VHH binders against c4kar8. Designs and how they scored, part 1

Every score and structure here is a prediction.

Target 1, 263 residues: c4kar8; the task's number for its first letter is 1
Amino acid sequence: MAELSTPSPASPAPLDGGRGDELEKFTLRGARQILQLLQDLITHRGLITAHTGGGHSFMTAVLKVDEERGRVVLDPSPDPQANRRALAAPRLTCVTQLDGIRIQFPLVGLGEGQDKGRPALFAPLPAEMLRLQRREFYRLQVPLAHELSCLLKAEDLARKPVEVSARVIDIGAGGVAVVVPTGAAEFVIGGTLPACRLALPDGEPIELDLEVRNLNRQTQRNGTEQLRVGLRFAALPRAADTRIQRYIFKTERALNAKARGGL
Unless a header shows other numbers, all headers, positions and changes below count from the first letter of the chain; antibody chains aren't numbered by Kabat.
F, E and O are the ipSAE of ESMFold2-Fast, ESMFold2 and OpenDDE, as the mean of both directions, binder to target and target to binder. V2 is 0.75 times the mean of E and O plus 0.25 times the DockQ between their complexes.
Where letters were taken out, [cut] stands.
Atom coordinates printed by the task and the answers are left out, and those that the model quotes come from them; centres of patches stay.

## First folded at step 1 (VHH; framework vhh_vobarilizumab_d1)

Design t1 (at its last look DockQ between E and O 0.01; V2 from the best seeds 0.00; counts 0 for: pae O 12.3 > 2, placed apart)
Fold by OpenDDE, look of step 1:
Structure t1 (fold): chain B 263 residues (1-263), chain A 120 residues (1-120)
Amino acid sequence: as target 1 above (263 residues)
Amino acid sequence: EVQLVESGGGLVQPGGSLRLSCAASGFTFSDYAMAWYRQAPGKGRELVAGITSGGSTSYADSVKGRFTISRDNAKNTLYLQMNSLRPEDTAVYYCARDEYWGSDYEFDYWGQGTLVTVSS
């Protein structure tokens, strides 16, 4: 009697077959970042497609984040069969979009219960969330020789105010991307950094408020980890906008001239 | 196999209009964000316009108000309507599929491109 070893149900293939290393750049692992993103999903009433494996999914939403208990509360499916599948699944893959940005996160240890007398699904907080942000504006790659910098007013892990001098790697009408040493500060997507200072080659630094829009961890060839932070100009004075535009145009012109064999 | 084939390029006078098309195959077109890039002679490749799977659009400042990116999911086709063309718009235009992984529009597939020449 040959024991037909029932093939172990194939773990649902990660929805996005991207090479694991590239995915890591867009993966949020910070507890505060995860909590903030989940809260944003609640605030925006983001619909979530929850994949249970085997090609099955159902629509849900984050109803609540319970920080004290370290759990997320989800809206159950109106289909009892979908809920059964969800509870039986070793992993729930949640996919959603917020402000045009794809968000993906796994939930494990799903359970059912009641929240305020209503049926609900419960899971521990995700250990990681994937956030795929796209640039809204054309951004100029800043020549290394220009050494643009931005003084960021941020907080550390202990919520202590810190100032971080960040190198600007690209700039556009809508914002900047900067690189900071890992651990220099704690950034939260959607968070505002007030009274930052952008240093352009011409004149005094520009004081401006910045909103954190993207966080990417990058490992350099030398093994050093850096954090790339995408920042949106939250409030840009007209004079500052003019200066930024002027810098961009001037730099583009210079780069083009160089590319054409000019000095 | 993923394929992107651009068409619609050509010679046009300043102030003229062109419509580029990109025929996509080998993947579920509706699930992917798409973009148009261009490369002028002696310049680097630059993003012109992007469109998400949901239809949200973005534009380079240089083309904003003049160019319109759109998609027809039923036809697996990406479009770029270019109006008020200028000599500085002369470039090879490329269609690209979004890899979904970029803080930058990171695209994993590109077409061969179509040449747009704006010259009086």
Scores: ipSAE 0.000, ipTM 0.240, lowest interface PAE 12.3, mean pLDDT 83
Fold by ESMFold2, look of step 1:
Structure t1 (fold): chain B 263 residues (1-263), chain A 120 residues (1-120)
Amino acid sequence: as target 1 above (263 residues)
Amino acid sequence: EVQLVESGGGLVQPGGSLRLSCAASGFTFSDYAMAWYRQAPGKGRELVAGITSGGSTSYADSVKGRFTISRDNAKNTLYLQMNSLRPEDTAVYYCARDEYWGSDYEFDYWGQGTLVTVSS
């Protein structure tokens, strides 16, 4: 069956700094990127949880960015104790979401003041902002009418070569998810399946190496048992990559046209 | 809430052995493929070993023949038996529930890690 698996945000709590290596690829450090992201938060009126330490937090929003002074302006809490904790904190850790994407950034040097006659909180622009996308590449749910399949060069339980034709249920730039009958072959996570063949609707099958990344046993509503196999492209020639990207783009565009045109 | 808690790390001499454990909760453990990853100082995380829900195993070339991944579905526990340890095995070892391709980030589905130090 066609489905996407996306991790859900567990909470607005700050991410552990001990995961810094994993987070670096999602960390924005460019001044223009940071300004644009803050402007996006202002435009969408994003609610921000500002963590002051000791398990305390309050809700706020970015009211504006003062580019000339290099400062961000925040909405103060109606709770005076929350404002006092924020002003006393050595660091304010702000957590929010924009279009389902987690945003986190620190503010240091928070001060209070007035903005156009109203109370406001001020801080220098953050030197970095985390913009965490849960899934790097778009994953297209493959329409059944396209009959996409992948011929897998795997092994059976006796370690003998076996070829399995697997239905492709989703596809992205980095790999595919397929379904096979339970017991059709033995798959191991981290194992490489060389010289598999991915059949797209147009053109000759693509020969590629696949690496097994995930295995899930599933029982269908009709009682049929099948295995969902997540496969990473292990070495993808440029021409093959182009064909896959073209298929994804064309199919997404066709699906969007149907949704807007009414079918 | 999905929880993965690693244990069993420590300091060991080259040629020694350690057994790592990962206690899993918050999901049906037997339905999921599981993996061990490691991160050496100054390097990225790498896959060490994986095991399917059906018990089939896979290993990185650098540990093949020395490490054994296993699972006990009754105890919701994943294991990594590490034998003939070498200084290059020094790393923080992470338990993970793999779902899709390796480029998918699911930070809340990883353990907090256990340090293994192999010192001559």
Scores: ipSAE 0.005, ipTM 0.172, lowest interface PAE 10.6, mean pLDDT 77
ESMFold2 (binder alone), look of step 1: mean pLDDT 82; pTM 0.821

## First folded at step 2 (VHH; framework vhh_7pa5_2)

Design t2 (at its last look DockQ between E and O 0.11; V2 from the best seeds 0.00; counts 0 for: pae E 4.6 > 2, unsure alone 62.3 < 65, placed apart)
Fold by ESMFold2, look of step 2:
Structure t2 (fold): chain B 263 residues (1-263), chain A 125 residues (1-125)
Amino acid sequence: as target 1 above (263 residues)
Amino acid sequence: QVQLVESGGGMVQPGGSLRLSCAASGFTFSDYAMSWVRRAPGKGPEWVSTISGSGGSTSYADSVKGRFTISRDNAKNTLYLQMNSLKPEDTALYYCAKEGDYDFWSGYEDAFDYWGQGTQVTVSS
């Protein structure tokens, strides 16, 4: 699949320290709140993707919380290799969504054992859990008619400055995805593009720093090669954030009105 | 409200075939990747197969490659799983799962946000 089958970026990072202040209001650190959220995952049979690093992951679920021992109990993978990778990993990053809320939490000290005669994975309760409401992780698919663009200040293969006007294909509170012709510039995952300019329909372009998070080559139906670049906002000022969220809100309302009018 | 309804399960002998369907409603079906996930008795979930929103890209667990085919009909909002050469080890509750909205900015690309109640597949001699 295009989104799932494209080459994965480098190993997923833990919670991004560069966004620590922005994410703090959605980070649970209280023991009771953590226990309740884990219980919610159990109650709803939440499907969890557990990332072990190196682009590897496996599917799991929380079987129970052992509050007396301070542990969570997880389903092991049917794939023995996935279980070996999980047990060898210094950290297991668990990701899921419930009721439009993205939930992410680390598990460290994962061990293998038995729970009532059934093989299981065990870990201490996480010290923190991230809860992001939909608007904090949601990515609006930008209507083609809006022709949103972002001027990227990047480098070519010879490491010389180049400006690339990139079409924005989706936008969220945390970043954008853009497309550029293959070879227009060199992008490095983890690299920072300073002083880029995002052109929204209302007002002056927003000047912002962007971090490259993923790169995917794509061939369109007409044979045209393009590069999809996932870009994270670095240190986004509140005024810029407000303008971006306003755009997303108004566009989503317009799209919902068209969809309901067609029903 | 998002709704996913599976059908097409049943009892079949080893070597047989079944075709599962998943009727989707409450979201723009073609915008999202869809997956089949199965749960055998007493075991946790196992990913089976995924298809991109357009249908142009597919992937499979090693245990089902060459035997199962995932497909979708975006005009009918329906996901399919053609299962051939069934084995007793394929016995499970099969359900479809919708890819959730994901945020490349966090570095993780896959989480499910909705899944159906499932349809039972039983393969016995």
Scores: ipSAE 0.235, ipTM 0.691, lowest interface PAE 4.6, mean pLDDT 81
Fold by OpenDDE, look of step 2:
Structure t2 (fold): chain B 263 residues (1-263), chain A 125 residues (1-125)
Amino acid sequence: as target 1 above (263 residues)
Amino acid sequence: QVQLVESGGGMVQPGGSLRLSCAASGFTFSDYAMSWVRRAPGKGPEWVSTISGSGGSTSYADSVKGRFTISRDNAKNTLYLQMNSLKPEDTALYYCAKEGDYDFWSGYEDAFDYWGQGTQVTVSS
């Protein structure tokens, strides 16, 4: 009688987002913490977008946390098709917010049933919940193999307009850090650089205004001095913001895939 | 910080009318589409209506079309929902919701990223 080794339930794939190390500090894995956060969602009447894959999602909410059975109870969609998609999905990605903090968590093993005589969706408690801080604080280090450039409209020491092509070192929703040759232009903290151009790989450069927030002189190993300039997006159109965020996401995914030996 | 505060809910008889308001703060109100979502007891959340940032375009769920009117005053950072010909099935907690943007962590564009605490609407004889 060959003991059919019940395949150990595959650990739910980590939330696909940024670098694993960067996400770890924002990830809750403690059972008590998870239970408390789910209870807080109930208390605050939090709405949840549940993504089922393929570009489909539906709105739900946590109805109940069943600690004894180790499961979460969700409101079903008023759309029967959405519920069918949810039940067929290998994984739901649930997204919500509490007190301005974005929360994301996976649900695996969704089933349907009744709670107190009402239709409900059931899933085991999530193994992890991600609490994301403000997006503007995150910075992606731009890979050397995938260079970004920013054309800076600045002035030289004589107050003559100059254009400086700068390499982007890091990028976030709130701004960029760039490197320029020392003496290429004069930068003043708090000053605005108007009509700059950020080059992304997905299309035409983005025109934007940049505010100088930080200056750091660095000496390279070869003895060459360079200036690192921290720049804030002073006025960023919504479409530009979306493009920047998309770039960050795609790049992080690629980096993670490479790190896992997938590329 | 983004804040949405709903008001104007209450109890009304079938066929009655209510006007909901939502005060918005913490973002450029006119740059975002705004929506109303409702949650009835024992049912999942349901989309009700959406209005564009400029107010030039509106959309409605079939269940409320012809009865509800969404509007906004961008100078006052306020969203409205005029509800006429109310029915018992309209009983729900009504949320004001801000259009979501692209999230680089999840890779998703959510329909909504912020909502208020809701205002209760009860239609009963």
Scores: ipSAE 0.616, ipTM 0.843, lowest interface PAE 0.8, mean pLDDT 86
ESMFold2 (binder alone), look of step 2: mean pLDDT 78; pTM 0.791

## First folded at step 3 (VHH; framework vhh_7pa5_2)

Design t3 (at its last look DockQ between E and O 0.09; V2 from the best seeds 0.00; counts 0 for: pae E 6.6 > 2, placed apart)
Fold by OpenDDE, look of step 3:
Structure t3 (fold): chain B 263 residues (1-263), chain A 122 residues (1-122)
Amino acid sequence: as target 1 above (263 residues)
Amino acid sequence: QVQLVESGGGMVQPGGSLRLSCAASGFTFSDYAMSWVRRAPGKGPEWVSTISGSGGSTSYADSVKGRFTISRDNAKNTLYLQMNSLKPEDTALYYCAKEGDYSGYEDAFDYWGQGTQVTVSS
């Protein structure tokens, strides 16, 4: 009876030390600084996009900082389902901006309750807050050689179902940007494209639901018009999320190595 | 630097109309979908409307559908929200919000203004 040694889950590859060091320069870890920044968000009535994972997010805001209890109080979503997802999430990734500077911070241990008789969400104060002036490092431009594609299940102008193979031009944890020929399908912002297929180089296509979030017509140098479509992952299985993240990390690493004169 | 500046808010009676404006700068305005979001007293922020970069596609929350119209002038880098048949429940701080490109972890709204106050009261 050969004990099949369950391969130890490969420790997530250490964030390449160089990027980690760069991010560290922009990371606030001081309790006083964190408190001040959160208070500034209140003062400026800053909105927050809270990501719950799986392509889901909701808008919130800091209502109060409770320094005595070491917690932050947030507005709940008007959508009960969003609140349920938030409470079920092991971690929220909160994104906001202040004075044109992007701010990102994690919240762990979200709970619900009441603040002054009003429904509220509660979380321990974040341990760190990242301040970024530029979003350049969040954008993975997909190398042309990877030939990433997404099969979109859409409708034409006559509301007939059509399948459109779209080239993926950029990818992130929250979604993809694709290009399609003009007139290939009709897209509506806020519309859902169900059962689409994202092709990654590492295996079988990922089936997922996509939400149209952005539409931009682009004229190419040759005069041909293309439609750039920004798509959010509407329902992303955990396994798919893992694959996407792995692809992004691997690709970024490869691109960085190449930029440094590596093979 | 990305800047969004809302204007046009005020006090209006039920059934009245307002037109909000948002002046955008610091980015290629036409390359991004833009949205309106509002935050009412005692409530969390809620999405109101979105318009594509080209202006060819629009979407609305059910609560405002048929009453509100989102539009944009890309030549002026300005976003608009025409609000008709206003109700007391429309009372809120209204934000102009820039859509992200969804190429990262942060991709929903990445920038917004300070907001403009709309108050609907008899």
Scores: ipSAE 0.667, ipTM 0.866, lowest interface PAE 0.7, mean pLDDT 86
Fold by ESMFold2, look of step 3:
Structure t3 (fold): chain B 263 residues (1-263), chain A 122 residues (1-122)
Amino acid sequence: as target 1 above (263 residues)
Amino acid sequence: QVQLVESGGGMVQPGGSLRLSCAASGFTFSDYAMSWVRRAPGKGPEWVSTISGSGGSTSYADSVKGRFTISRDNAKNTLYLQMNSLKPEDTALYYCAKEGDYSGYEDAFDYWGQGTQVTVSS
């Protein structure tokens, strides 16, 4: 019997800034919105991971907002090296959650000083904050071994009903992406596919309505052309939503444990 | 709604022992890793220990290794921290914290309690 690997303390990675156009609709830039969100973090005593670059991070918290001076005040790390890295970094990327909502914001111009006679870190208020529900951005890449499929009830070129069994390649709270052979059916961005069936590994298939959001032709490694169809869930019942979230959660944990060598 | 309620803190002499509890509700307890985090007076938070959802894997900060033991009872939805050979530097508010929905794109903790005070003083 092999000993299980000891899990490391969590150091969640920031979302990549190169995804700025995908994240724009979740970005708060209003001064009052930013102040309110920072105040909520103070009130709930949010635990923040502050990334200094080079794979280094430390835990902190927002102690207060100084509105008059336009500054945020943070706990320093008990590790002096972490504080030195933070002060030397061109920016500090702060990541936290509040009630299942991911919050991320940059701080630039970090300095050290005293707050009421205690050491503290200071920075100008962030110009923007990301506020993301997990369901707004996360897409699980479906393992091939799970063989997830979705039966699409679509139409052919003659507008006659056709059923297409499509492999699900990714799944999130708001939808799936599937692949079908080119020409298997006609898909129109903005169109609806009623009464499709999503097959999860444990339980009966879920009946749901899907909306086509994007289409992308893809060439497989063997040269065969297929169509990637991005589909949004319309009006999911709570039971269906619960099953989908459960599948995503369990699969992600299994994949993460394998990647960490923890199984 | 997720709730985490710590208890078992108090005053104890150096070398003494104390057992902390954290009662969890509002989520499927066994699905999530749980951690203890502490804040000494006037200092920022410090990770103490983590236990996997099943209880099969544990980890500890170097400052507490060999003295503290994290455990859980999934039938009672309760997390524990057994603290032995306590030192004055262990004086802190101790919080239990729930692992976030997933790692890699979210903060590791999405909920935490109000804390229970541990004071080690002669």
Scores: ipSAE 0.085, ipTM 0.595, lowest interface PAE 6.6, mean pLDDT 82
ESMFold2 (binder alone), look of step 3: mean pLDDT 82; pTM 0.816

## First folded at step 4 (VHH; framework vhh_7pa5_2)

Design t4 (at its last look DockQ between E and O 0.10; V2 from the best seeds 0.00; counts 0 for: pae E 3.7 > 2, placed apart)
Fold by OpenDDE, look of step 4:
Structure t4 (fold): chain B 263 residues (1-263), chain A 122 residues (1-122)
Amino acid sequence: as target 1 above (263 residues)
Amino acid sequence: QVQLVESGGGMVQPGGSLRLSCAASGFTFSDYAMSWVRRAPGKGPEWVSTISGSGGSTSYADSVKGRFTISRDNAKNTLYLQMNSLKPEDTALYYCAKEGDWSGYEDAFDYWGQGTQVTVSS
């Protein structure tokens, strides 16, 4: 009875500060804007993933904004350990989305207390909130005509190395979804596929490491079983990232133009 | 645009049953795992259940295991949560959540609805 280890919800890695300059244009620093955005989160009952560091996170939500005291009130975790981690953390990185836009903000100085007789977490209002208007995380459905493929270096059931050519069905800045024939290889969630090759139309294949994040067996209408594999880019060179982004942008533009009757 | 609309919530007595629905649109529903998450004020949001895109695999939180059943109808783009033997502790706002495709969004859920209120009280 193989204990299906419930994959620990992969804590979204905080957008590393290295892209700081590029993200500045998407960063809100105005007090009014921040308050409004927080209020919007409340209104929309947005769920928030709060990262405490060390790969740990918990789900929370903004309960209210206390403008008078300059603080935000959050739901505590049902897990006492998560709350302890949160309180011990020098900084919480809160990630959420509103209307498809990624929102990220730091909270510093977290404390616990009570709000109207209920346990709550308190923090000063964030000094900044990142609102990514750019569908930077837009997952492009790859047109069939583009025939994007990814050569996966995997293992078969006998643990023999195999190369599988997989069709890319969607692509984003952080990874790809591919389809492979059933039985072509064995994939393990959390496993790394090293030195894979992503083929884009604009040049030579991109060599990259991929992490298996999702597996979904699908039966096609014709009765053929396919395995959909969600893959994260484990290490993506900057040049490769640029190429991927360019491809996504170009393709999206073309699709939109077509949808508008321009092609 | 991705839309998730929950329904089916209400007030029920302990031991009662409810069936929640989530209407999904704006994406290929069958391609994504779907989850239910609930939030009780002051207790924080908690994961309830997940179902794979094909519906072939399901998982449950220990707190609801044996009482709740997640299912989906891909032809109708609808996610369901059958809740039996409801307890006061199940009182929460229940959200339908779309799992990420792991291809760029590192968050567990890409989208969620506005939620449907479930209240279990005598």
Scores: ipSAE 0.074, ipTM 0.557, lowest interface PAE 2.7, mean pLDDT 83
Fold by ESMFold2, look of step 4:
Structure t4 (fold): chain B 263 residues (1-263), chain A 122 residues (1-122)
Amino acid sequence: as target 1 above (263 residues)
Amino acid sequence: QVQLVESGGGMVQPGGSLRLSCAASGFTFSDYAMSWVRRAPGKGPEWVSTISGSGGSTSYADSVKGRFTISRDNAKNTLYLQMNSLKPEDTALYYCAKEGDWSGYEDAFDYWGQGTQVTVSS
């Protein structure tokens, strides 16, 4: 019996090469590492989403690694149309997770065949595999509507204390980036801003020390100059870390669902 | 330690109904989308249905729309799949699957159960 394709709901795009400089740190290229990670996927029965392009994907799994022939063997889709798209695609982008670690790898040169008398898909072993822990990599771009802010306890040009309410533009496990008007305060790379207050939704603001990591001047749409300040969290308490990670998690889910139109 | 335990499978005649359950533990259940995935004999995995963490949004594969209903009870940490008008082609091992920690990548799962067998035959 043959049925038409039964596509998954719209999924977020795989991490693409537009962030390649940020992803290099997390890219495995050693043959032994790649073989071990593929074997781990087999052992744990990893469920893989294979993206064929144009918003199309299908679910698959790694059945085996044929080390002698340098090939990986995958389940074909029960949907013949998904298989046709996969075989026609110049590459598959495979995405899965193991124990909260995101794994992404390309397969090129996909072909069809048989494995022990069963239909299967074959491809050369990937030349690279991306292995990401969310905590180590992810920076949420804060939606403007959230109006997230951080009260900075800094100094002006005359070395006098000043409090600056700065808009948070991105946030991750290790810090935030904020914007302030040029000249609102004097920031020194490596300097510490003690007792700042980060305002998150739900609950009281978090008091924390921040370290200045980078400074960049930026021009707004209306032509005014602002200073982007990259700030690292110093000695972040566990409770504060948990609140930050929950904010990031929930906001990403909401943004993803809205973009799909399926919320 | 995340655990997902499916139950409610069995043998049923075409046109019959079954209700699958998945008991979840080891994580904050209401924070994560949950899915049902099935694997028919000799075939690869097939996504069936997904429900948001709150339960407010659901989606279904075309092959099951109108026949299957996904639901969850966040007070009991339990996911359900009501299957009606069952067909022989619904015969499969059914797994519940947890959305991974990357909330913006909801179609990547990080844990799944051992599965419960559903067999639809005369």
Scores: ipSAE 0.317, ipTM 0.730, lowest interface PAE 3.7, mean pLDDT 84
ESMFold2 (binder alone), look of step 4: mean pLDDT 81; pTM 0.804

